# Miniprotein binders against b1l550, part 184

Target 1, 279 residues: b1l550
Amino acid sequence: MRLPEELLERARDIHSEAPSHRIKLDRVGSFGLKVPVEFKGFLLLAEADVWVSLPEGRRGVDLSRQVEAIYELSNPPKDPFSLCREAAISLLEKLNYADSSGVSIRFDAPLQDGESLKYYGVEISSIASDEIINKIRVEILGMTACPCTAELIRAYKSSEIAATHTQRSLGILEVSTKAEHPDPDKLASIIERAMSSPLRTYTKRPDEGGLVIRSLSNARLAEDVVREMIHLFLEEFGHLPEDTHILAAVRSMESVHMHDIYAERSFSLDEIRKEISSH
Below, E stands for the ipSAE of ESMFold2; O stands for the ipSAE of OpenDDE; V2 stands for 0.75 times the mean of E and O plus 0.25 times the DockQ between their complexes.

## First folded at step 14 (miniprotein)

Design qc12 (at its last look DockQ between E and O 0.95; V2 from the best seeds 0.00; counts 0 for: pae E 1.53 > 1.5)
Fold by ESMFold2, look of step 14:
Structure qc12 (fold): chain B 279 residues (1-279), chain A 99 residues (1-99)
Amino acid sequence: as target 1 above (279 residues)
Amino acid sequence: SEEELERLADEFRELAERLGYDEIEVTREGNRFTVEAERNGVRIRITVEVDGKEIRITVEIEKDGRRIRFMYVITDPEKFEKILEEIERIIRMFLEWRE
């Protein structure tokens, strides 16, 4: 059933009224929207959140304008990074009472893995006010091999045994910058190269053996995986603005423990350069 | 790369022309240029600085007393055209949006 349009002339505009309690809200929005995106030739269904700030003098948000801002930009489907940045700016323009807006987009990114595909997690956001802050978080699984156990086994009487425990480890890179979002494939590559070995979606016995041998040859503490991620990040993205903020982390699902190991470091580009140049 | 800087300045002048700006001022100082224009109450200022292989673009848009600034740092020339298209789409939304 559709109500008569003439009622719009007689009804109060509840959203534009002042609220009884004049309290600013930081984020008011529509969360869990499904939007199509095109990522490197793939058409993906992503999940998006959109929001704006709400000043103390305004009772509600124009929800249709929020949804309109991202859905109009998502047709035809386009690269999720442009969509994210453009939608954040569009929200701020279309809801002129807000002093800030934000968009988050989440999807699983496909990645070529031999003759197969694998995937990694991507979440991006753009927060607009008098400037734009772009954030990207990439999460990808890899394999780590414990060097401590490897050394203990080597020191034991049977030097012919090359062994240690191996496990899946989740690598995380999160970048906040005023520049456009970094390429997620490059971030995922940095994480994988810092691990002892990559994980495969599909493998045959010779390939599986190769991954294990690689991981044993590149046994690495979680702490050193994080350090390697930082090193590789600086090589690839050292050109970003100096106030760019990075979080590098690893969560290792240690195969011989009932609990996980976690290591992380956060820094700005300016901060880490000074730290490295000091030694 | 004086030739490169002039080519880039032409690209951004043409961008503004495609958006219907007709009073376009381009100012150049060394490795930097600024494109300024105003149309229908939407003022733009695009500053481009070339430093070796890096192209830094800062876009400022002002409408109805509100300013927004965003930037790009391009090291891969293949991304330049897509970034130009994004900038054009963003400015167009300010030009076309009415309350």
Scores: ipSAE 0.679, ipTM 0.888, lowest interface PAE 1.5, mean pLDDT 88
Fold by OpenDDE base, look of step 14:
Structure qc12 (fold): chain B 279 residues (1-279), chain A 99 residues (1-99)
Amino acid sequence: as target 1 above (279 residues)
Amino acid sequence: SEEELERLADEFRELAERLGYDEIEVTREGNRFTVEAERNGVRIRITVEVDGKEIRITVEIEKDGRRIRFMYVITDPEKFEKILEEIERIIRMFLEWRE
């Protein structure tokens, strides 16, 4: 049952009223929306969060207008990067009482794996105020082999190729920049290349053996992986603005312990360049 | 190259024209140019800088006392058209939206 439109003239606009407490809110919005996006030729249903700031003198946000803003831009489906940027700007324009807005879009991105597909997690965000900051977070699983255990076993058995424990490790790259969002496939590739080996959706027996041997021959600590990620990132994305901020991290789901090993480095491009130049 | 800068300047001028801007000012300084225009209270300033193979585009939009600035860094020429289309859509949103 739809209420008569005439009621709108009689009803108070609750959202525009003064609040009982004059306090600004940083983010008010709708979380867990579903929006279609086009990514690498795939039509995907992504999760989206949209929000704006709320001034101290306004009781509530017009949530319907927020939802309308992103859905207007999502039909027809477009790439999530442009959708994110345009929606963030649209929110500021449509909700003129807000001094800031934000959009976040999350989905599993398909990645070619031989004749099949694997995936990585991606979160694309844009925050708009007087400037727009674009953020992308990529998460992909790889495999690491422990060099410490390998060395112990080598010493014990006197073999050139030592057995070691292997585990799944989650690599994370998060980039915040005033430029457009970096290419997530390139970020995923950096993470995979930094690991001992990539994961495969399926393996034939000979291929599986080769994958394991590769891991054993390329044993890396979680710390090694993070350093390698940073190195590879600088080679690929050194052209980004100097104030671009990066988080490189690895969470290793250790196979011999009940707990995970975690390593990270947060840095700006300017900061890391200065650090490297000091050597 | 000089020819490339001129070409880019023309592209952004044409963009402003398509958006209905009548008074378009283009200024050049070395390896950069700026396109400025105003229509119906929406002021735009687009600065383009060419450094080797990199094209840096900064877009500023001002409406009703609000200013928004955003930037692109293009290293692949194939992305240029897509970015240009996005910029056009964004400016159009400001021009078309009225409370």
Scores: ipSAE 0.544, ipTM 0.833, lowest interface PAE 1.0, mean pLDDT 90
ESMFold2 (binder alone), look of step 14: mean pLDDT 82; pTM 0.834

Design qc13 (at its last look DockQ between E and O 0.01; V2 from the best seeds 0.00; counts 0 for: pae E 21.7 > 1.5, placed apart)
Fold by OpenDDE base, look of step 14:
Structure qc13 (fold): chain B 279 residues (1-279), chain A 100 residues (1-100)
Amino acid sequence: as target 1 above (279 residues)
Amino acid sequence: SEEELERLADEFRELAERLGYDEIEVTREGNRFTVEAERNGVRIRITVEVDGKEIRITVEIEKDGRRIRFMYVITDPEKFEKILEEIERIIRMFLEYLKE
């Protein structure tokens, strides 16, 4: 039942009222929206968050306009990068009281794995104000083998293959830049290459064994993985602006321990270049 | 304790049984025991040494002169079950790898 427009005119616009406390809010919006996106030829249902800043003199945000902004741009489905940027800009245009806006889109990205597909987690964001900042977060699982245990086993001279315990590890790359969003597939590839081995969706038993053996031959600490991620990132994305911010992290779901191991480095391209040059 | 060693030996015997081995030999020497089993030319040897609160587990898999060895050290008894599961998983993977 649509309320008569006349009733809407008589109703106090609660959102436009002065608040009881004149305090600016940084983010007010709708979280967990479902939007279709086109990614690498796949039509995917993504989760989206949209928000704007709220000035001190306004009680509430017009949430309906926020939702309209992203849905209007989602039909027909488009790539999530353009959707994020365009929606962030549109939010500022539609909600002229806001000095900043943001859009975040999350989905599982398909990645070719032989004849099958595997998936990695991706979150694509854009924040608009006087400038546009693009953010991307990629998460992908891989496998790590412990070099410490491997070394202990190598002390036993009679083994052809020194095996060690293996665990699943979550690699994370988060990039915030004034440039275009980095390619998430490239970021996922960096993470996989930094680990002892990738995970496979479908493996024959011999392939599983081979994967484990490969991991044993490339045993890495969580710290090693993070350092390798940073190195590979600099090789691929060193052309990004110097003020680009990166988070490289690994969470190892330990098989031997009841707790996870976590390692991270947060840095700007400027900072890390200065660090490397000092050695 | 002696009872703990016997329990550990039984658990590793059961592990070998779950892996499909029927001829399992368990030998004990002091604070060490060895579980040995052979099937279809694949030999598994699990050696467990208990030193105080430390349990050292060495697993060896051998086929046609190829030998794989890996080791676990347990200092926290609460981790034993998880490690046992991991050992079983790794053994199964190598057994399948060695079949081809």
Scores: ipSAE 0.000, ipTM 0.144, lowest interface PAE 12.9, mean pLDDT 83
Fold by ESMFold2, look of step 14:
Structure qc13 (fold): chain B 279 residues (1-279), chain A 100 residues (1-100)
Amino acid sequence: as target 1 above (279 residues)
Amino acid sequence: SEEELERLADEFRELAERLGYDEIEVTREGNRFTVEAERNGVRIRITVEVDGKEIRITVEIEKDGRRIRFMYVITDPEKFEKILEEIERIIRMFLEYLKE
């Protein structure tokens, strides 16, 4: 469908006009787009947001060109990290008046769990300007053991011990870096390893009355789970640029208490290395 | 629970019918069911697993050794019908792709 040439000429001038108030906008775009992605052999339906900056001298954004940028790259489906980066670059090329662009993609990532699949949350983004900054957030449920039960076992005066209880906890790792996005499965593994371990049964010498002691390795406070996530992250991803920013957090849920416990720490790699080396 | 599984199986059987399939087989095992259909050398296999509020849907489309697999995870039942419509659209997209 085409309008008369005179009307089309006047309509195009509206977008390139100066606004009545010359104020730059940081993010103008389309949010909640549905795009297919291919992740580790799975075709997933993801939710995407796309945006660009809008300079103070331009009244409006070409929204159709924004949507075009990501749709063209999503057919056929490709891995979400490439889609995210390439779409951000394409936005700057298509909307040359912008000095930055951004794309975020959210999906539930499958993990093999014996005979079934489980999932964890992934949100990635790429922000392009004179450089590209990649961000990934991983959220996964895990199990934690209560440290207070471990202390009760140590204080036990008789030969009998009680097993500890476990609770569900949501672990969060968020990474912003100039390097490529870290592998979400490795981030999920870090979170899971910070939270859980198998219960162990130790048998003391039989001549002492046959004590059965359960060692509750990895019984950890939410605060200590966060510390362990940071330690494991540094071990696996300490090679990332020094200005890489990380948030590590955990929320414990639903178990013995009626309220959640939440702990978090954010840091750059440079900051945390200085902090650790001071001890 | 069993009534919910039967309702889900009927929904996906009807989806296969809307795609033009007439030879549809539904197999059930506990909290999981599989809908299989073939037409003109194109096989569709939809596996649905229900675990509490979570519904996991795996779709496999195969023709002459070419295989496409994708999945959905639904945690909000209010979105189920809209997601079914999107799954049908995506299957039709891949069926068209496989003709070439």
Scores: ipSAE 0.000, ipTM 0.141, lowest interface PAE 21.7, mean pLDDT 75
ESMFold2 (binder alone), look of step 14: mean pLDDT 79; pTM 0.797

Design qc14 (at its last look DockQ between E and O 0.90; V2 from the best seeds 0.73)
Fold by ESMFold2, look of step 14:
Structure qc14 (fold): chain B 279 residues (1-279), chain A 99 residues (1-99)
Amino acid sequence: as target 1 above (279 residues)
Amino acid sequence: SEEEIERLADEFRELAERLGYDEIEVTREGNRFTVEAERNGVRIRITVEVDGKEIRITVEIEKDGRRIRFMYVITDPEKFEKILEEIERIIRMFLEYRE
């Protein structure tokens, strides 16, 4: 229950005191908060982290104000991207002794998959100081087919029909930008389109055959999946600020090996445009 | 078009008015305009640049010697009203008094 008022009056305010060791801290916060969000008509329970920098002259963070910043904005539930950006700014305003703040929000995004739903991973963050940097990471599973095996079978059989192995692959797009967070469904679409075929929540026998045939006719190396992701990203998001930073990656769970295959490229928009234009 | 730029400038002037700002200054340089106002020690500057269907919005808020800047790059007109509402909510945070 509530503490007696007279006790609260005589207690010292530990957080506003100077510390015995005057050392600035980069991130002091509350992690693993559960916040409700609304994403495209779905009510989801997301996990959030909130933090601020702590100057060398202040002993502690006002934790109640920190939690207050995100919980006030999350009731009623709203879009997680607006929540993330608004909460980061609110933290900086409410805890005016900090020179920076941050919020991250994690959830599994539903995506329509025929008559069912599938899910992909989303993590967003907003870091506020004199500028706001917004980051989004999307991870989604798809299928890839090996073109090396397909070419060997073609050459051996002198056939127009490719045959090769297929595997599950995790596609990753991560974007850091001064602009608002990109739409995660568009990022997920880019990843799936770059792969050989989408991965379904369930398939019936005829539908399974169609997915496999599509994968065989669109066989790609993991390296070329990453290159295709970059190409498709530039078509969709080339309008973002030139200093926007992107990481495109694929992790393939290869059936032939005990280990995964991984391909990755990071770049800024201005960097990749110069690279492409030079060829 | 020029008509769309003028309508857009009016939209941001109205946003500042809803927040209680007065003496709102709007300056225009070709395809961009800037809305500036100050209320209760909270100064705002909203710069909007229109390039085809692309709208770039930069918001600067200054209070107590601290300046915060953030931006949006809108290519989908469906998102415009939602972003305006977000900008209004953010500026209102700075106008709110807390003890």
Scores: ipSAE 0.712, ipTM 0.894, lowest interface PAE 1.3, mean pLDDT 85
Fold by OpenDDE base, look of step 14:
Structure qc14 (fold): chain B 279 residues (1-279), chain A 99 residues (1-99)
Amino acid sequence: as target 1 above (279 residues)
Amino acid sequence: SEEEIERLADEFRELAERLGYDEIEVTREGNRFTVEAERNGVRIRITVEVDGKEIRITVEIEKDGRRIRFMYVITDPEKFEKILEEIERIIRMFLEYRE
């Protein structure tokens, strides 16, 4: 049953009333929306969060207007980067009482793996105020082989190729910049190249053996992986603004322990350049 | 090149014209130029700086006392057209939305 629209004229606008407590809120919005996006020729259903700030003198946000803002821009489906940036700006324009807005879009991105597909996780965000900051987070799984155990086994058995424990590791790159979002495929590639070996969706026996040998021959600590990620990132994305902020991290799901190993470095491009030059 | 900068300036001028701006001011300083225009209370300032193969675009939009600034850094020429289209769409949103 739809209520008569005439009731809107008689009803108080609850959202525009003064709140009982005059307190500003940083984020008020709709979380877990589903929006279509086009990515690398794929039509994907992504999760989206939209929000704005709420001034101290306003009781509530017009949530329907927020939802309308992103869906208007998502039809027809477009790339998630432009959608994110445009939606953040649209929110500020449509909700004039807000001094800030934000959009976050999450999905699994397809990545070609031979004749099959693998994937990585991506979260694309834009925060708008007097300036727009774009944020992207990429997460992809790889494989690491432990160099410490390899060295112990080598010493014990005097083998040229030392066995070691291998584990699945999650690599993370998060970039916040005033420029447009960096290419997520390039970020994913950096993470994979920083690990002992990539994961494959499927392998034939000879290919599997080769993958394992590669990992054993390229044993890396979680710390090594993070440092390598940073190195590769600087080579690829050194052209970004100096105030660009980066988080490089690895979570190694250790196969010999009940717990994970975690390593990270947070830095700006300016800071890391100064650090490297001091050496 | 000088020719490339001039071409870029013309493209952004044309963008403003397509958006219905009549009074467009283009100021050039070396490898940098600025396009400024105002229409129906929506003021735009687009600054473009060319450094080798890099094109840095800063867009500022002012409406009803509010200012928004955003930036692009283009290293691949193939992305330029897409970014230009996005900028046009964004400015159009400000021009079309009326309370």
Scores: ipSAE 0.650, ipTM 0.874, lowest interface PAE 0.8, mean pLDDT 92
ESMFold2 (binder alone), look of step 14: mean pLDDT 83; pTM 0.838

Design qc15 (at its last look DockQ between E and O 0.89; V2 from the best seeds 0.74)
Fold by OpenDDE base, look of step 14:
Structure qc15 (fold): chain B 279 residues (1-279), chain A 99 residues (1-99)
Amino acid sequence: as target 1 above (279 residues)
Amino acid sequence: SPEELEKLADEFRELAERLGYDEIEVTREGNRFTVEAERNGVRIRITVEVDGKEIRITVEIEKDGRRIRFMYVITDPEKFEKILEEIERIIRMFLEYRE
């Protein structure tokens, strides 16, 4: 049953009323929306969050207007980066009482792996106020081999390639910048190259054996992986603004322990350049 | 090159013209130019700086006492057209939205 629209003329606008407590809210919005996006020739259904700030003198946010803002921009489907930036700006324009807005879009990105597909996780965000800050988080799984155990086994049994435990490790790059979002495929590639070996969706036996041997011959600590990620990132993305902030991290799901090993470094481009130049 | 910079300036001027701006001011300073225009209370300032193969675009939009600034850094020429289209769409949103 739909209520008569004429009731809106007689009803109080609850959202525009003064709240009982005059307190500003940082984020009010709709979370878990589904929006279509176009990415690398794929049409994907992404999850989206949209929000704005709420001033102390307003009881509620016009949530319907927020939802309209992102869906208007989602038809026809476009790349998620443009969608994110444009939607954040649109929210500020349409909800003029807000001093800030934000959009977050999440999906699994397809990545070609020979004749098959693998994937990595992506979260794209834009926060708008007097300036716009763009954030991207990429997560991709790789394989690490432990160099410590390898060294012990080598010492015990003389072998050119020592056996060691291997595990699945999650690499993370998060970039926050005033520039546009950096290329997620390049970020994923940096993470994979920093690992002992990449993961494969499909392997034949000889290929599987080769993958393991590669991992064993390129054994890396979690700390090694993070440092390598940072090194590769600087080579590829050193052109970004100096105030760009980066989080490089790895979570190693250790196969010999019940717990994970975690390593990270947070830095700005300016900060890390100064650090490297000081040695 | 100076010629390339001039070409870029022309493209942004044309963008403003397509958006219906009639009073467009273009100022050039070294490897940088600025395009400024106002229409129906929507003021835009686009600053473009070229350093080698890198193009830095800063867009400022002012409407009803609010100012928004955003930036692009383009190193691949193939991305330039897409970014230009995005900038146009964003400015158009401000021009078309009326309370």
Scores: ipSAE 0.690, ipTM 0.889, lowest interface PAE 0.8, mean pLDDT 92
Fold by ESMFold2, look of step 14:
Structure qc15 (fold): chain B 279 residues (1-279), chain A 99 residues (1-99)
Amino acid sequence: as target 1 above (279 residues)
Amino acid sequence: SPEELEKLADEFRELAERLGYDEIEVTREGNRFTVEAERNGVRIRITVEVDGKEIRITVEIEKDGRRIRFMYVITDPEKFEKILEEIERIIRMFLEYRE
């Protein structure tokens, strides 16, 4: 049923009324929107959340303007990073009663894997007020090989067997900065290079053997992986603003344990440089 | 170099001209230049600083008493044109009627 449009003249504007309880809200928005994006020549379906702050004196948010802000900018599909930054600014401009706005966009990023593709997780956000803060989180799986077990097997009867347990490990890099979002492929590459070996979509038997041998020759603790991620990050992204904040983490799904191992370090660029220069 | 800095300044002047600004002030201070203009109550200030291969761009837009500032730190020259297009789109949002 379609209601008469003349009713708009008679109905109260509920959103602009004062609420019964005058309490400011930090995030009011539309979550789980599906948005097409273009990434490295691929057309992907991303999930987006959009929100604004709501002052204590305003009862509701203009939800249609929130949806318009991101969908107008997403047609035709474009780079998700530009979309995220532009949408956050657009929300703040369109909903001028808000003192802040935010946009997050999530997608699986394709990555070349020989003659096939693999994917890694990307979540970006932009939060706008007087300034814009851009955040990117990248998650990618790799392979780790335990150096402790490898040493014990080597020492057993002076054995020449190169063996240890291997497992999938999830690497995480999260960057929050005033500059534009870092390239997710570079972040994913940092994570994979810090691992014992990358994971492949599939391998033939000789290639599978080579992958395992590579992982054994690069046996690493979860702690080692996090430290290597930080080292490689500083080489690639040391140019970002000094107050840029980074989280580097690894969750290792240990094949010989009932539980996972987790290692994490958060830091700002100025903080970590001071720490490294003191040693 | 001074010649490279002047070419960059010309690009941002042209950006402002495409947006309809007509009284555009460009000031230079060493390795930095600032483009300032105002049209229909929308004031822009774009500050560009060049340090070796690094280009830092800070954009300030002021309309109706609200100021928004955002920045870019470009180390890959291939991204420059895309960033210019993004800046132009954002400024255009403020110049167009939105009610």
Scores: ipSAE 0.695, ipTM 0.891, lowest interface PAE 1.4, mean pLDDT 88
ESMFold2 (binder alone), look of step 14: mean pLDDT 84; pTM 0.854

Design qc16 (at its last look DockQ between E and O 0.93; V2 from the best seeds 0.75)
Fold by ESMFold2, look of step 14:
Structure qc16 (fold): chain B 279 residues (1-279), chain A 99 residues (1-99)
Amino acid sequence: as target 1 above (279 residues)
Amino acid sequence: SEEELERLADEFRELAERLGYDEIEVTREGNRFTVEAERNGVRIRITVETDGTEIRITVEIEKDGRRIRFMYVITDPEKFEKILEEIERIIRMFLEYRE
């Protein structure tokens, strides 16, 4: 049913009123929106959140304008990073009562894996006010091989036996910067190169053997995976602004333990450079 | 290089011209240039700086007393054209949106 248009003239404009309690809100928005994006030739369905700050003197936010800001930019589908940055700025322009805005976009990124595809998790955000801060988080599974068990087996009486337990490990890189979002494929590559071996969607038995041999040759502690991630990140992204913040982490689902192992380091670029140069 | 800086300045002057700006001021200081222009109450300032291995772009847009600033750090020349297109789209939002 469509209501008579003249009701708009008689009804209060609830959103523009002052609230009973004049309290600023940090995030008011629409969460879980579905938006199409184009990533490296693939058309993907992404999930987006949009929000603005709400000053103490305004009772509500214009929700339709929030949704308009991202939906109009998403037609035709385009690069999710440009969409994220542009939508955050558009929100601030469209809702001029807000002093800040934010957009987040989540999708599974396809990655070529031999004759098939595999996927890794990507979440990006842009927060706009007097300036814009861009954040990207990448999560990808790989394989790790335990060096402690490998050393015990090597030291066993028949020391030519090369074996250890292997497990799936989740690698995480999160970057917050004033520059544009880093390329997620490069972040995913850093994570995979830091691990013992990549995980594959499908392998034939000769390829399976090769992956296992590679992992045995490259056994690493979770702590060393994190350290290698940081080293590789600095080689690729050391050019970003000095106040760029990074989190590097690994969660290993140990096959012979009842619990997971977790290692993490967060740092800014200026902080880590001083740490490394002091040795 | 000086040649590279001049080519970059031309690119951003042309960007402002495509957006309809007609009083475009370009100022150069060593390895940095600044493009400034105003049209219909929308002021832009684009600062570009290079050390030969990276290009830093800072964009400031001011409308109705509000200023928004964002930046890019380019080490891959292949990304430059896409970043120019994004900057142009963002500035156009401020020129075309009027409520």
Scores: ipSAE 0.686, ipTM 0.887, lowest interface PAE 1.5, mean pLDDT 86
Fold by OpenDDE base, look of step 14:
Structure qc16 (fold): chain B 279 residues (1-279), chain A 99 residues (1-99)
Amino acid sequence: as target 1 above (279 residues)
Amino acid sequence: SEEELERLADEFRELAERLGYDEIEVTREGNRFTVEAERNGVRIRITVETDGTEIRITVEIEKDGRRIRFMYVITDPEKFEKILEEIERIIRMFLEYRE
C-alpha cells in the first residue's frame, strides 16, 4: 500500500524541524548500500556507505536524497574511484545544509595469479568539505616465516635451510591524500613483496614446495614486513603530496600462539623523509 | 615541459567553452597556468603546475557561497583524458543542479 503523495502537503516536514537539543552531528547517512562498480574489466557489486554532517538547527537528514545521489552516479557502472569522488561532491551539492560529506566503497578486488585469481580487500573513501580528501585501504594476505625460530633450529641441527613456523599474515596499507586515490594493485604488490612469500590460489606440489622454501629463505619478523612496506611505498609513491598520510601495518596470525602479532607505523610523507634524512 | 602545461591549460579552456562559459581568463605565472571562468553563479578556477617531475591539477568550484577544492597528480600523460572527463562531469553537475 502506497500512501497518497498529497499527504506531504499536509504533513510536517520532520527533518527540517528544530531538534529538541541543538547539537551538530558529524555523520548521518545510509550504511550497507549495494552499488555496482566496474573494476579492471569486472563488474562488481560493492558495499557503500554515504553520509553528511547535520547542523545543530536541523532535526534530520534527507536520507532518500543521499541514496539517490550515489545511485544516479552508479548507472551506468563506473570505476569506484570516480564514483566515490563524484558522489561525495554530489552529496554536498544536493544537501546544502551540510558542511561535509563522505562516501566509502568496499569490495574484494580480483588479482591475477597465474591461471587463477586471488584477491585483496579494498576500501575507497572520499571526504568532502572545503577540500576533498581521498582515502584508500588495501588488505592482502601473505605468508611470513619466523627468523627467530629458524635461527634456533639452525643452531640445534646445523641445517643450511632451517625449519621454522610459518603463518598467514595480513598486510595493510592505508593512504589518505588530497590527490586522487593511489593505484590499489600497486599497493597490494608492495604488501606482497614485503612478505616472506605471497599466497597462491592454486599450487601443484613442486610449486608449493618451492613457495615454502622461498618463505623459509626469506624469513621476516612482522616488524621487518612493515619496514619493507614503508620502504617500497616511498619508492613507488614518493611523488604524492607531502601531507599525504600513510598507515602501514601487519597482523600476523601466529601458528604457535593463540594470539596474533601486530605491528604498525603511521606517518606523513614529510615526517618519514625527515626521519630518514636524519640518519 | 612548459609546452605541455600550455597544452593542458588550453584543454581546460576548451572545456570551459564546451560547458558554456563566456568569460574565460587564462593566466600564466612562471610554471603555473590558471583558467578562470564564471557562468550562472558557478565560478571555476583550474590551476596546472609542475615541479619538473609531475603535473598537479587543482580544481576550485564556487557556487552559492560555497567552495570546493580537489587535486590530481599526473605522472602518466595517458591519465589526463580520464581526469579531464571527470572534471567535466563534476562541473556539469554544479551547472545543472538547481534547487
Scores: ipSAE 0.690, ipTM 0.889, lowest interface PAE 0.8, mean pLDDT 92
ESMFold2 (binder alone), look of step 14: mean pLDDT 81; pTM 0.815

